# VH-VL binders against q04399r243to374: the designs that were tried, part 3

Target 1, 132 residues: q04399r243to374
Amino acid sequence: LINGKSSDGETIKIGFNTEYLLLRIVNSGMSGTQVFHLDGFQLIVLEADGIMIKPFIVQTINLAVGQRYTILVKLKSDTSFIRMINGCNKMMGYITKQWWFYKEGAHLDLPKNPNDVSIEHLPGFTKAELYR
Key: E = the ipSAE of ESMFold2; O = the ipSAE of OpenDDE; V2 = 0.75 times the mean of E and O plus 0.25 times the DockQ between their complexes.

## First folded at step 1 (VH-VL)

Design D11 (framework fv_diridavumab; at its last look DockQ between E and O 0.06; V2 from the best seeds 0.00; counts 0 for: pae E 8.9 > 2, placed apart)
Fold by OpenDDE, look of step 2:
Structure D11 (fold): chain C 132 residues (1-132), chain A 121 residues (1-121), chain B 111 residues (1-111)
Amino acid sequence: as target 1 above (132 residues)
Amino acid sequence: EVQLVESGAEVKKPGSSVKVSCKASGGTFSDYAISWVRQAPGQGPEWMGGIIPIFGTANYAQKFQGRVTITADDFAGTVYMELSSLRSEDTAMYYCARDEQWLVPGYFDYWGKGTTVTVSS
Amino acid sequence: QSVLTQPPSVSAAPGQKVTISCSGSSSNIGNDYVSWYQQLPGTAPKLLIYDNNKRPSGIPDRFSGSKSGTSATLGITGLQTGDEANYYCGTWDSSLSAGYVFGGGTKLTVL
């Protein structure tokens, strides 16, 4: 579930002049490590489990059950939409979903193809499982 | 040039709480983190925690977890540090300091003049 | 005790060179950038060195920093009487919930 929705291909509208995204991500699932990725963007991690940390950059982030991250994303000047890839790790069969951020006023012609991406092959993805 | 202006000296009883403020003069905290660092008499500085005001996200040293609360008022450009359950060992100079947190290592490039907090019966 | 270890004191005559060491571990100095702070008597700490060896604007080049492995070193050449102060190293420590840690401090006496 993402924000209470289990559907794939959902859209999230963002402001036309948005330069940065601040994302607070939490794995509220009962089991399984969740994977988070923004296609073409780097993730600046600012906070882990409520603790502000020295920022570091990753391409893909794993969230164990109950784990939380605050992520900052700098948008490109020509960014009209962002493909968010979310899914599960190997334990959960690499289930993959995609959502879209799009700027207000942008043409909503999103290349929705659930079969063109796999969690296992995401940039910077690690197969290491995290346990608490 | 950024200046950090802290609130005045405090004298507190054991078990009470103290709230110290830190306001930017000549600038804002929007692009930086503000940390609180205390220093007991004759000792070195000790990092307590910090906050990124624009995001409202705070972190704390393990030693103070549950006893310290750091908050920010974005409109006032002020950061607050509240320390509860005060004890004599909390007697110290309390500094706020600007911490550059964007991408590259955090360090404190601007410091307030400090607020003396005295805890005594 | 401090997570980072510094000599309690160092001393030298004006014009001489002194070095202050800062010893840590793989979870702090070994993994992150080191900063140095000067604290004159009765004043707040002042940033002296950041990112191991960089000087903020206004800091003279007679101050230098270096890092190797899990240790860092502050160098002061052309020692002046005004350099008499306490010096602290600092860095982030990943083992302490990503907290910032300071050294115990080194008192520099100018003879």
Scores: ipSAE 0.020, ipTM 0.634, lowest interface PAE 6.7, mean pLDDT 87
Fold by ESMFold2-Fast, scan of step 1:
Structure D11 (fold): chain C 132 residues (1-132), chain A 121 residues (1-121), chain B 111 residues (1-111)
Amino acid sequence: as target 1 above (132 residues)
Amino acid sequence: EVQLVESGAEVKKPGSSVKVSCKASGGTFSDYAISWVRQAPGQGPEWMGGIIPIFGTANYAQKFQGRVTITADDFAGTVYMELSSLRSEDTAMYYCARDEQWLVPGYFDYWGKGTTVTVSS
Amino acid sequence: QSVLTQPPSVSAAPGQKVTISCSGSSSNIGNDYVSWYQQLPGTAPKLLIYDNNKRPSGIPDRFSGSKSGTSATLGITGLQTGDEANYYCGTWDSSLSAGYVFGGGTKLTVL
């Protein structure tokens, strides 16, 4: 997952007036697929593999080795935290990691989410990655 | 109601440049993209490029790369198209058109009435 | 040069039905939604159909669209003299050459 952010752990600060996030994501692994999702948000794809395309909306992106996308996300004014989910196929399943975008000025108490959803149940996920 | 109004007709010499404007009124300016489409006499429409005003990022048709520049003044609600190195073949009606669904597969739902650019020596 | 191919003309009598085809490739019609535009003489194009088969408000249900594979079709029923116009299909092309592309156009003549 490379989106041009600092490696300051599992939180990413954004300006409190931010209306849009522009993210560049890459599957730089040697093998296996990656899954990218922002909980509660639509992903607007602007570029695929370095080529500008007509924008389209997805809820989850599946990245094969070497694939990359430029994604736009429109935020609502009441957004304080955004959960980012990244899943990597390692061997017989997905290893899931979470990060948080948070607006500057927000109290840095990460939301406690008791309802974790597995990668294979995310909207737009292609189940073929779980089969032969 | 959304309305797109292009600047007035232009007559230019070969080799010069022309800059036409498109002022959008009504609706929320930042929620859509604006494209420029031209139509030479007796020909069909030809997409030149478009801009998403909220980013200022423009995309151009291959044929016009290097000759066309599209910019936006979000505060003024105006999009500009500048075409350089004019040739007689650039004589056409120039339309601005709105892509309301730039966030999904898009189309042009509102068009200006067009402005004529004539290139002659 | 048109990337999308349309017949140059089509004609029918008032009250009849007509279809206009639009042929492309996997990089355009095969990969994105198709729109149709009507252009009356001396006017700007007007959106008739978007997302393959949807109509904007104010467009009569006499106009319909469909898409199959790399081709799209505009259907017009109950033809009226006021339908005489040029019709253009349009879509996004994912190849690097053109961005949004229009068909070459079809002139509809009502007898």
Scores: ipSAE 0.006, ipTM 0.542, lowest interface PAE 11.0, mean pLDDT 76
Fold by ESMFold2, look of step 2:
Structure D11 (fold): chain C 132 residues (1-132), chain A 121 residues (1-121), chain B 111 residues (1-111)
Amino acid sequence: as target 1 above (132 residues)
Amino acid sequence: EVQLVESGAEVKKPGSSVKVSCKASGGTFSDYAISWVRQAPGQGPEWMGGIIPIFGTANYAQKFQGRVTITADDFAGTVYMELSSLRSEDTAMYYCARDEQWLVPGYFDYWGKGTTVTVSS
Amino acid sequence: QSVLTQPPSVSAAPGQKVTISCSGSSSNIGNDYVSWYQQLPGTAPKLLIYDNNKRPSGIPDRFSGSKSGTSATLGITGLQTGDEANYYCGTWDSSLSAGYVFGGGTKLTVL
């Protein structure tokens, strides 16, 4: 579930002049590790489980149940949309969802999904803890 | 207006280490990323890693993980690259390069003139 | 075995047009913007094209770039003998070995 919705292909509006995206992400599920990725962007992690940390950069985040992170993303000036890829680890592999951030006022023509998303092939994918 | 100046050429023996500096001027040092790119004779460029000075956050190419350390000294306006366990194939021209995109290299718009590191017996 | 594949050489007469290709994958060119660099003999690389098709200040409009799918193309018109150089494409690769990657290079000869 993302923000209480289980549907695939949902969109999230952001301001037209947005240069940075500050995300607070939480795995609030009852079971299962969640994988978070923004296609084409790196994630700078500023806070883990409510504690400010020395920032580090990752491309994909793996969250255990109850884990949370604060993440900063620098948007490129020509960004009109961002594909968010979310994976939920189940016993038989990952169940994936794709959501989109888009800038307010853009002519939104979301790209078709040209390939199935493989969570284990995402850039920087790891099952290891990100913060120790 | 941005200038990048690497330290002088080095000749090293196999198994030793080298530390090269890159002094940046003509811009806000803390607001951009600095990468190290090397080029062996007759070969194309190879990205080694980079650092975001404002956060001290460094990324490394997997090939160099464990052998390269990139650091920044904001007071001195300088980025350092240290390469350990030198081999003859590490003989190359080493460049520092700037990317205004402070999270990931998108492109390198300013390059130093490069400095040679030679590894020989 | 460059991640980005370029032809090793191209040639054309002065005044003509040439194109240089750069082939990648969904983890690099398909995901991110492509840059092109010119390297004259004995010099550092110089940014020629960024964000697929944009020129930095001072680069003449006879240099152009484009991208389609997992491939990118550098176009040069009005060839001059001073264009004889090595040309490299570059982009971010988001695969398991994430990092910035350059193509193997294309030597342009102006006959």
Scores: ipSAE 0.006, ipTM 0.581, lowest interface PAE 8.9, mean pLDDT 80
ESMFold2 (binder alone), look of step 2: mean pLDDT 89; pTM 0.925

Design D12 (framework fv_diridavumab)
Fold by ESMFold2-Fast, scan of step 1:
Structure D12 (fold): chain C 132 residues (1-132), chain A 122 residues (1-122), chain B 111 residues (1-111)
Amino acid sequence: as target 1 above (132 residues)
Amino acid sequence: EVQLVESGAEVKKPGSSVKVSCKASGGTFSSYAISWVRQAPGQGPEWMGGIIPIFGTANYAQKFQGRVTITADDFAGTVYMELSSLRSEDTAMYYCARGLDYEYSSGWFDYWGKGTTVTVSS
Amino acid sequence: QSVLTQPPSVSAAPGQKVTISCSGSSSNIGNNYVSWYQQLPGTAPKLLIYDNNKRPSGIPDRFSGSKSGTSATLGITGLQTGDEANYYCGTWDSSLSAGYVFGGGTKLTVL
């Protein structure tokens, strides 16, 4: 009675008045590399394997087994869902995810240049919490 | 303060299915993972699977793959677990539990529901 | 049966110290953080230790955790009658086949 996910991939539902999506991804699979992409969006990478890095922008991320990233995405005002493209080796595994949505009134105080973004700009997170 | 409230006790016949719910009160599920953990009488806890409500997709323990379905209604703040092809071995206390952390490899369950009993009897 | 091995029972007198072990493999305890849960009769499990050795707010410092290689240990000092409970270790298994795994449990009796 409940249909599974479509052959077109997975979607992330976006709540009303959401400005930013923060997500952590980790390849919790057995032995294969995964590729991650959000269709129509650029990924601002804030951390790699729990370590803060100088932010950079990419279209896709390759995840080896156990590898993880913290990613920030700026949403468009009319976004109600995002299509997630997740390519993986057959029988290898899956990517686990945690999502945070920042609504109107819970604004991120972000620099206009994405390369100047740091973890300190994320409300509700401490370095200790992010490096757990 | 977040509380997880599960649906009431169920008595089911072998071969049927059961669907239990877990609702957050005083908070949202959107930034956390919700897992289902069962405990048969006299035994330890057993992780069945989990879901990130916003994401809407679930991960399952291999033992339950094909019999369990976990779904979320993120806007209602409710997560459901449906277990099919019930047998007497499925008689247990069923808990929903919140994964506080954003990465499964460092995950733990800091908020637990009170549990709901599912009894499978003829 | 369980992926993580604990002694089925331990016992000690009030005021004494007890140690509960949890043994696993490189794919679980060896690669991931360990948590400990206390379960009093008729109640849901309660988080006692997370990230190998950290205590949630409200957990007294007489409870401690440690991890070495593929094994973890829960220590309880100054035992009280209210500590009688089942104790479970738990961790993620990095292999795709298992997900989150719990130990078989240890029943602590305070004599």
Scores: ipSAE 0.006, ipTM 0.518, lowest interface PAE 13.4, mean pLDDT 73

Design D13 (framework fv_diridavumab)
Fold by ESMFold2-Fast, scan of step 1:
Structure D13 (fold): chain C 132 residues (1-132), chain A 123 residues (1-123), chain B 111 residues (1-111)
Amino acid sequence: as target 1 above (132 residues)
Amino acid sequence: EVQLVESGAEVKKPGSSVKVSCKASGGTFSDYAISWVRQAPGQGPEWMGGIIPIFGTANYAQKFQGRVTITADDFAGTVYMELSSLRSEDTAMYYCARDEYYDFWSGTSFDYWGKGTTVTVSS
Amino acid sequence: QSVLTQPPSVSAAPGQKVTISCSGSSSNIGNDYVSWYQQLPGTAPKLLIYDNNKRPSGIPDRFSGSKSGTSATLGITGLQTGDEANYYCGTWDSSLSAGYVFGGGTKLTVL
């Protein structure tokens, strides 16, 4: 489970036989709106702000200060690495950070992350909702 | 350089409301979140809530939800906290405090504090 | 009651060192960075440590912080009488609907 912040290039190990990833994502600070995306995966939202909801699927989650979601991700059987993209809205643009999930036992030669990722170009991102 | 200046002391009756202000100077507060933290006599600090002025969205501690309202006047550089339905237990020093939100990979920390304003609730 | 647990008091002689602990859970210290605040009598709290172990400008290197699992520690070396104060840890707690929480405080007495 992921409940907070991480630096660019950091990795998160998951079990070899993990079929589903359950993530609790929290905008835990006063650091503005956060965005969460897993490259190549859909996010199944199970809870919003601690309340169970009818599940729905999104590609990108926008979190205002203090918001949280519990999401389920179905991993592909051949997945060794998953790129996670987190972003934060700032007056002059967006700051984007990247992490990697990797399965235990994978050959850990991580792909190079792109130097910059524009948060506005993530699938399912809606800029207008960031300024609510 | 950066200063947070709070409004003066208040004496209120039970059941009334109080509105205290926090004026930020010496920098652009649009790049900062402002929180309200209170401290009852002889007790530790208690976070009440905060606001990011450029978003206009406030977040409140569950204990104060429904009684506290935090607002910002960006042009005046002032943040307000209104607490309603006052009880004797609301007697405390009320502080505003600043958190820099420019790097969300960093933790929440209050680097500058106002000097505090005393709110006394008595009949 | 405080969500973060600190010893109510610690004491040592001038020139000595002390450590002040702060114990939490996976929903707070285990999930987020810890800050420490010094409060001298009659004053507002002052930020002493942020992001577990970093010092703001103007804070002497006698003050240090560390974090392990769900606990954090403030270290003070070369104690001075001016260090007599209450010390509070603080962090974000996701289980309290994403609210900031402080420890109960530790009163440091320099004997």
Scores: ipSAE 0.000, ipTM 0.523, lowest interface PAE 15.6, mean pLDDT 75

Design D14 (framework fv_diridavumab)
Fold by ESMFold2-Fast, scan of step 1:
Structure D14 (fold): chain C 132 residues (1-132), chain A 123 residues (1-123), chain B 111 residues (1-111)
Amino acid sequence: as target 1 above (132 residues)
Amino acid sequence: EVQLVESGAEVKKPGSSVKVSCKASGGTFSSYAISWVRQAPGQGPEWMGGIIPIFGTANYAQKFQGRVTITADDFAGTVYMELSSLRSEDTAMYYCARDSEYDLTPLSYFDYWGKGTTVTVSS
Amino acid sequence: QSVLTQPPSVSAAPGQKVTISCSGSSSNIGNNYVSWYQQLPGTAPKLLIYDNNKRPSGIPDRFSGSKSGTSATLGITGLQTGDEANYYCGTWDSSLSAGYVFGGGTKLTVL
């Protein structure tokens, strides 16, 4: 189980036999909406702002300032890499950053120059209110 | 195989509290929700609340707000339910039940049940 | 009282067929999956049907479930004396304050 783990550069290592990824995500910024997405995966939302809720499934989640969610992700048996996409709202639009989760023992064969990602074209993208 | 083992029967006085335990084995304890469901004599089941041990957060039915507390000890593989300010109508069989094996969507249905713990509140 | 309405009793002879209804509203059955539980005298409830119409391993195919709108139905064919029990439907109520809700139960008597 992984909770807010970080690593060198743009990659985050997870255990070889990980079947489920548990993520706690928080918009700790002082302004602006954040967007979270895992390419090819559904996000099962289990908690909102510290309270367990009836689970629901989304592909992309929007976080207003101060919001937090606990997300469960079921990994596919053949998963070696997962692309994580975060976006944050700015005056000129979204700034998009990408990270990669990878299973221990997998060869790191990531694209050196990945294609630009447009936040508004992510599956399940919702234009969230700033304050929600 | 999944098994839920509950603590023994309790006899309590009105106004006291009772704490019942449920030890879970089999499967991955942290990956599923455990709920408490009670059944008064001659009546149907009533959901009290549930917890996902990995998060430590619990949801409670509105009827039990302020009286019930559900906690988990992940190391011991045990979930607890404490009910305070007991009244005679709290006399019931108390079950712990696991929420869903086939996906990890909590509170969808209960695939495994403990055998139940009898709590009797003397008048 | 119970949020989901079931008939209090049904009866039939061995080998016959019965159906047990469960009626709710849009916030529960209308918007969520329905499960069914069998409770034999002196025992804990046992999961019989989940996700409206699926059976757990070990449940014979003479038990079936269905859902239409805000109502669900449990069907039992080839009734056996061992089927005498209370049957409860259950589902999540989408109002966050309510949580999981059960029907009032149906007592099945096999002649």
Scores: ipSAE 0.008, ipTM 0.544, lowest interface PAE 11.2, mean pLDDT 76

Design D15 (framework fv_diridavumab; at its last look DockQ between E and O 0.07; V2 from the best seeds 0.00; counts 0 for: pae E 13.1 > 2, placed apart)
Fold by ESMFold2, look of step 2:
Structure D15 (fold): chain C 132 residues (1-132), chain A 123 residues (1-123), chain B 111 residues (1-111)
Amino acid sequence: as target 1 above (132 residues)
Amino acid sequence: EVQLVESGAEVKKPGSSVKVSCKASGGTFSDYAISWVRQAPGQGPEWMGGIIPIFGTANYAQKFQGRVTITADDFAGTVYMELSSLRSEDTAMYYCARDYDYVWGSYEYFDYWGKGTTVTVSS
Amino acid sequence: QSVLTQPPSVSAAPGQKVTISCSGSSSNIGNDYVSWYQQLPGTAPKLLIYDNNKRPSGIPDRFSGSKSGTSATLGITGLQTGDEANYYCGTWDSSLSAGYVFGGGTKLTVL
C-alpha cells in the first residue's frame, strides 16, 4: 500500500510552478523490501532513518522494512506528469504499483492499466543498502 | 551575476551569541546548498555546516553540533547562522558559500563565496 | 592535525612548475571527489578545481588536478607572481564525525 491505498494508477497533485519535489518515504510494512523509482528522474537522498547525511544520488531506492529516506527531486520545466513506480518484494518477485505525480492544471488523462514494469531492470536497481 | 553578502562585522563578549546572515545579491541561491565556513587568523578554513534553503534541511559538523543553528528564509533568499556560547577561539572570518550544482545534492565544492564577515570575541 | 595533510609551503621561480599534495584516507579522498581552492591574501577562497580534475570557467589550464588512491595533487605550471597564495584541498569525510573537511593549507611563494 501507498499511503494506505492499494489502487494502481492513483495520482498526487503538485503545484503548477513546482520545481522541486521533497518526499519522505518509509517502508512501514511487516515484511518485504520496497523499491521506489521516478521515471526519468534522479533521487537525491538527504536523510536516512531520520539522520541528515551527505547527500547522494540514485535512480532507484531500496528500503528494507522500517527504513526511511528523505529525497529531493528536481523537476524538469516541461514535465506535467511523473510516473512513480513502487515494487514490493513478495513471493520470489516484485508486485508493482504505478502512481503519478501531476502538476495542477495539467491534463489528468493517465493510463488506467499501465504495462507491468520489471523492478529488477529499473535504472540503478540494487538489493544492497544505499545509505553510506 | 550572483554575489553572496554576509551581514556586518560583530564584536561580542564571551558567553554571548552571534547571528550572521547571508543573502544573494542580483540572484538567488534557494536552489543550492549553502554552507558556513569559518577561518581563524592564520589558519585554514573550517566547515561548520550547511542548509538547503528551500527545504530548511540543515547538516552540521560534529564539532559545532549543539552550538550552531543554521536556518533559512527561502522566500527572502537569506540564510542565517547562529553560534552560541562564544569563546575567544570563535574569533574568525565567517563565510557563506554555495555549492556549484545543487542537482547533485552534495557538499562537494563551493563555487561562490561571500567576502566574509569578522566575528571578534573578546572579554 | 588536519584530516587532510598538505605540505606547509612550497616555492619556485616564475615560469616553473609546482605540485601540491593532499593526503587523506579511505573515508574522504578515497571515497569522494576532491576540490582545490586558492586564497589570495585578504580575500575569500576561490574554487580552482572540482571533481578531482575539472576546472571552473575562467581558470587557466595551467592549473590541473589529479587523484590516486587516498591522495590528490594540484599542479601549477607557468608560475606567475599572482599565483602566490594559500592553497587548500577539500572533500567530504564520511567517518563517524562526518562532514566537509579542508586541508591545513599550502603557502605557495613565487620567488
Scores: ipSAE 0.000, ipTM 0.543, lowest interface PAE 13.1, mean pLDDT 78
Fold by OpenDDE, look of step 2:
Structure D15 (fold): chain C 132 residues (1-132), chain A 123 residues (1-123), chain B 111 residues (1-111)
Amino acid sequence: as target 1 above (132 residues)
Amino acid sequence: EVQLVESGAEVKKPGSSVKVSCKASGGTFSDYAISWVRQAPGQGPEWMGGIIPIFGTANYAQKFQGRVTITADDFAGTVYMELSSLRSEDTAMYYCARDYDYVWGSYEYFDYWGKGTTVTVSS
Amino acid sequence: QSVLTQPPSVSAAPGQKVTISCSGSSSNIGNDYVSWYQQLPGTAPKLLIYDNNKRPSGIPDRFSGSKSGTSATLGITGLQTGDEANYYCGTWDSSLSAGYVFGGGTKLTVL
């Protein structure tokens, strides 16, 4: 679930002049490690479980149950949309979902959801099972 | 003016590792990112990965993931690139390059380049 | 097999104008700023254009850049013999295999 929705291919509108995304991500699930990725963007992790940490950059982040992160993402002026890839780890069968950020005023010409996207093939993804 | 001084030429056997250094001077080391870009003979440049020294975290091109390690010594103002499991195809000029406009996320451009380090992999 | 496609070569006489194209996709040129690099024989690449159309200090205004859609163009006016070099476009690719990508390069010959 993302923001209470289990559907795939949802869209999130962001401001036209958005330069950075500050995302607070939490795994509120009852079970399973969640995987978070933005296609083509680096994730700058600033906070883990409510604690500010020395920032580090990853392409893909794993969230154990109850774990939360604050992530900063730099956008480009020409960026019209961002594909968010979210899913589960190996234990949950690498279920993969996609959402889209799009800038206000941008042509909503989003690419079709590719069928070949899988959590296990995400850049920087580790197959290590994390649990709390 | 920023200067990037790279270590000397290397000749390596297949299967070995090479570690190239890049010393940055003339600027604030923590204010920019350093990338490694290689260029095989007769080919164009190829981005390998980069590091933000202030963070100490590196990102890599998928092609080199697991085989390249980029590190930084903030005190020495030096970035290192280690490439393991060398093969003949790794024979190239290896450049370090600065991205001044890098703050967060993606690399933008490289405004200063080292002179390059030749790495030759041969039996 | 470069992600960005450039013509392998262009040529013109001194004083003439040349353009070098760089074709990409929505995941790279279409989504990020394009840079151009000049590489003289035996030297490291030199930044020529950044942010699609900006020139670093020291780069003369006879060099220009533009971007439209998924393509970029480097323009050189008043061609000089010293401009004979390889030219590469570059940008960040925001695909699953994210990273900085260069074009295959264009050899500019001054006739």
Scores: ipSAE 0.006, ipTM 0.597, lowest interface PAE 10.3, mean pLDDT 88
Fold by ESMFold2-Fast, scan of step 1:
Structure D15 (fold): chain C 132 residues (1-132), chain A 123 residues (1-123), chain B 111 residues (1-111)
Amino acid sequence: as target 1 above (132 residues)
Amino acid sequence: EVQLVESGAEVKKPGSSVKVSCKASGGTFSDYAISWVRQAPGQGPEWMGGIIPIFGTANYAQKFQGRVTITADDFAGTVYMELSSLRSEDTAMYYCARDYDYVWGSYEYFDYWGKGTTVTVSS
Amino acid sequence: QSVLTQPPSVSAAPGQKVTISCSGSSSNIGNDYVSWYQQLPGTAPKLLIYDNNKRPSGIPDRFSGSKSGTSATLGITGLQTGDEANYYCGTWDSSLSAGYVFGGGTKLTVL
């Protein structure tokens, strides 16, 4: 669950004692697949295309046009920030965007250069999600 | 250790509803799904549904859709199951059961079971 | 009829071996892990095997599980009188009746 969430460009503040992060992700584009990843965390898939499913874990999710997932993430007790990576497959590669979740009260040293990650090298990445 | 304790036995008339509770003692259920499983006399167990408290939504077996509701009170460490429009064939032992592993293993297998609550439906 | 089919009964003498089968389809056993539960008279079911072939802490190694295709098997060696019980397989079914399903049960009698 997201407690005290607020958006500030590339950063999203979450509550001081957040233990779980609940995310709803959707590919609302008209073309191209999207990929979603949280650095250092497993993603627990609870819902696909609006229908609850038996939960399963993955490290990276591929979303075809119109697909949606509800994802649960369990935070470690010492977690102060989480890097979120979103990529869109467009002509000759991926366009990558990054966001940071951070707990209120945390002192963060966020990296500069948000496009320094190659999405193709993420743990568990698959260009085609055939058995999810 | 974790114990699951169900509410006391109930005797109900046809057409009424029953609400049973399941409380965790000696631990918490925050990281686990809780399911309700019933067993009619001389029959095998039947999964009714379950809830993942931290997600806030429940899953129900198709047979019980529309007449079962499962809810959770995280602060009290209690899960409830309400079954409406009772019939004589609803006479059974009702168990709550916790997944053996963390929430991502929900509805995989059940290790911690309550002792069961008897619900009898008769006129 | 149950979605998962088990023989209604099996019997053997102390010290012998028995196997209990559980037959399903591609939408259940073919797609997901199988668990086995033991139910002694008057008690709640107890987990014996999970993830097809793993034992919880406290379950002796004379209990074993296996899965092949759309069928699973529970094996019990060195039978003891305390093993008399009903045994149920269980798994997730992903068909239109999506949910956790149990087998019809097998009554084990130790002669």
Scores: ipSAE 0.007, ipTM 0.567, lowest interface PAE 9.6, mean pLDDT 77
ESMFold2 (binder alone), look of step 2: mean pLDDT 88; pTM 0.920

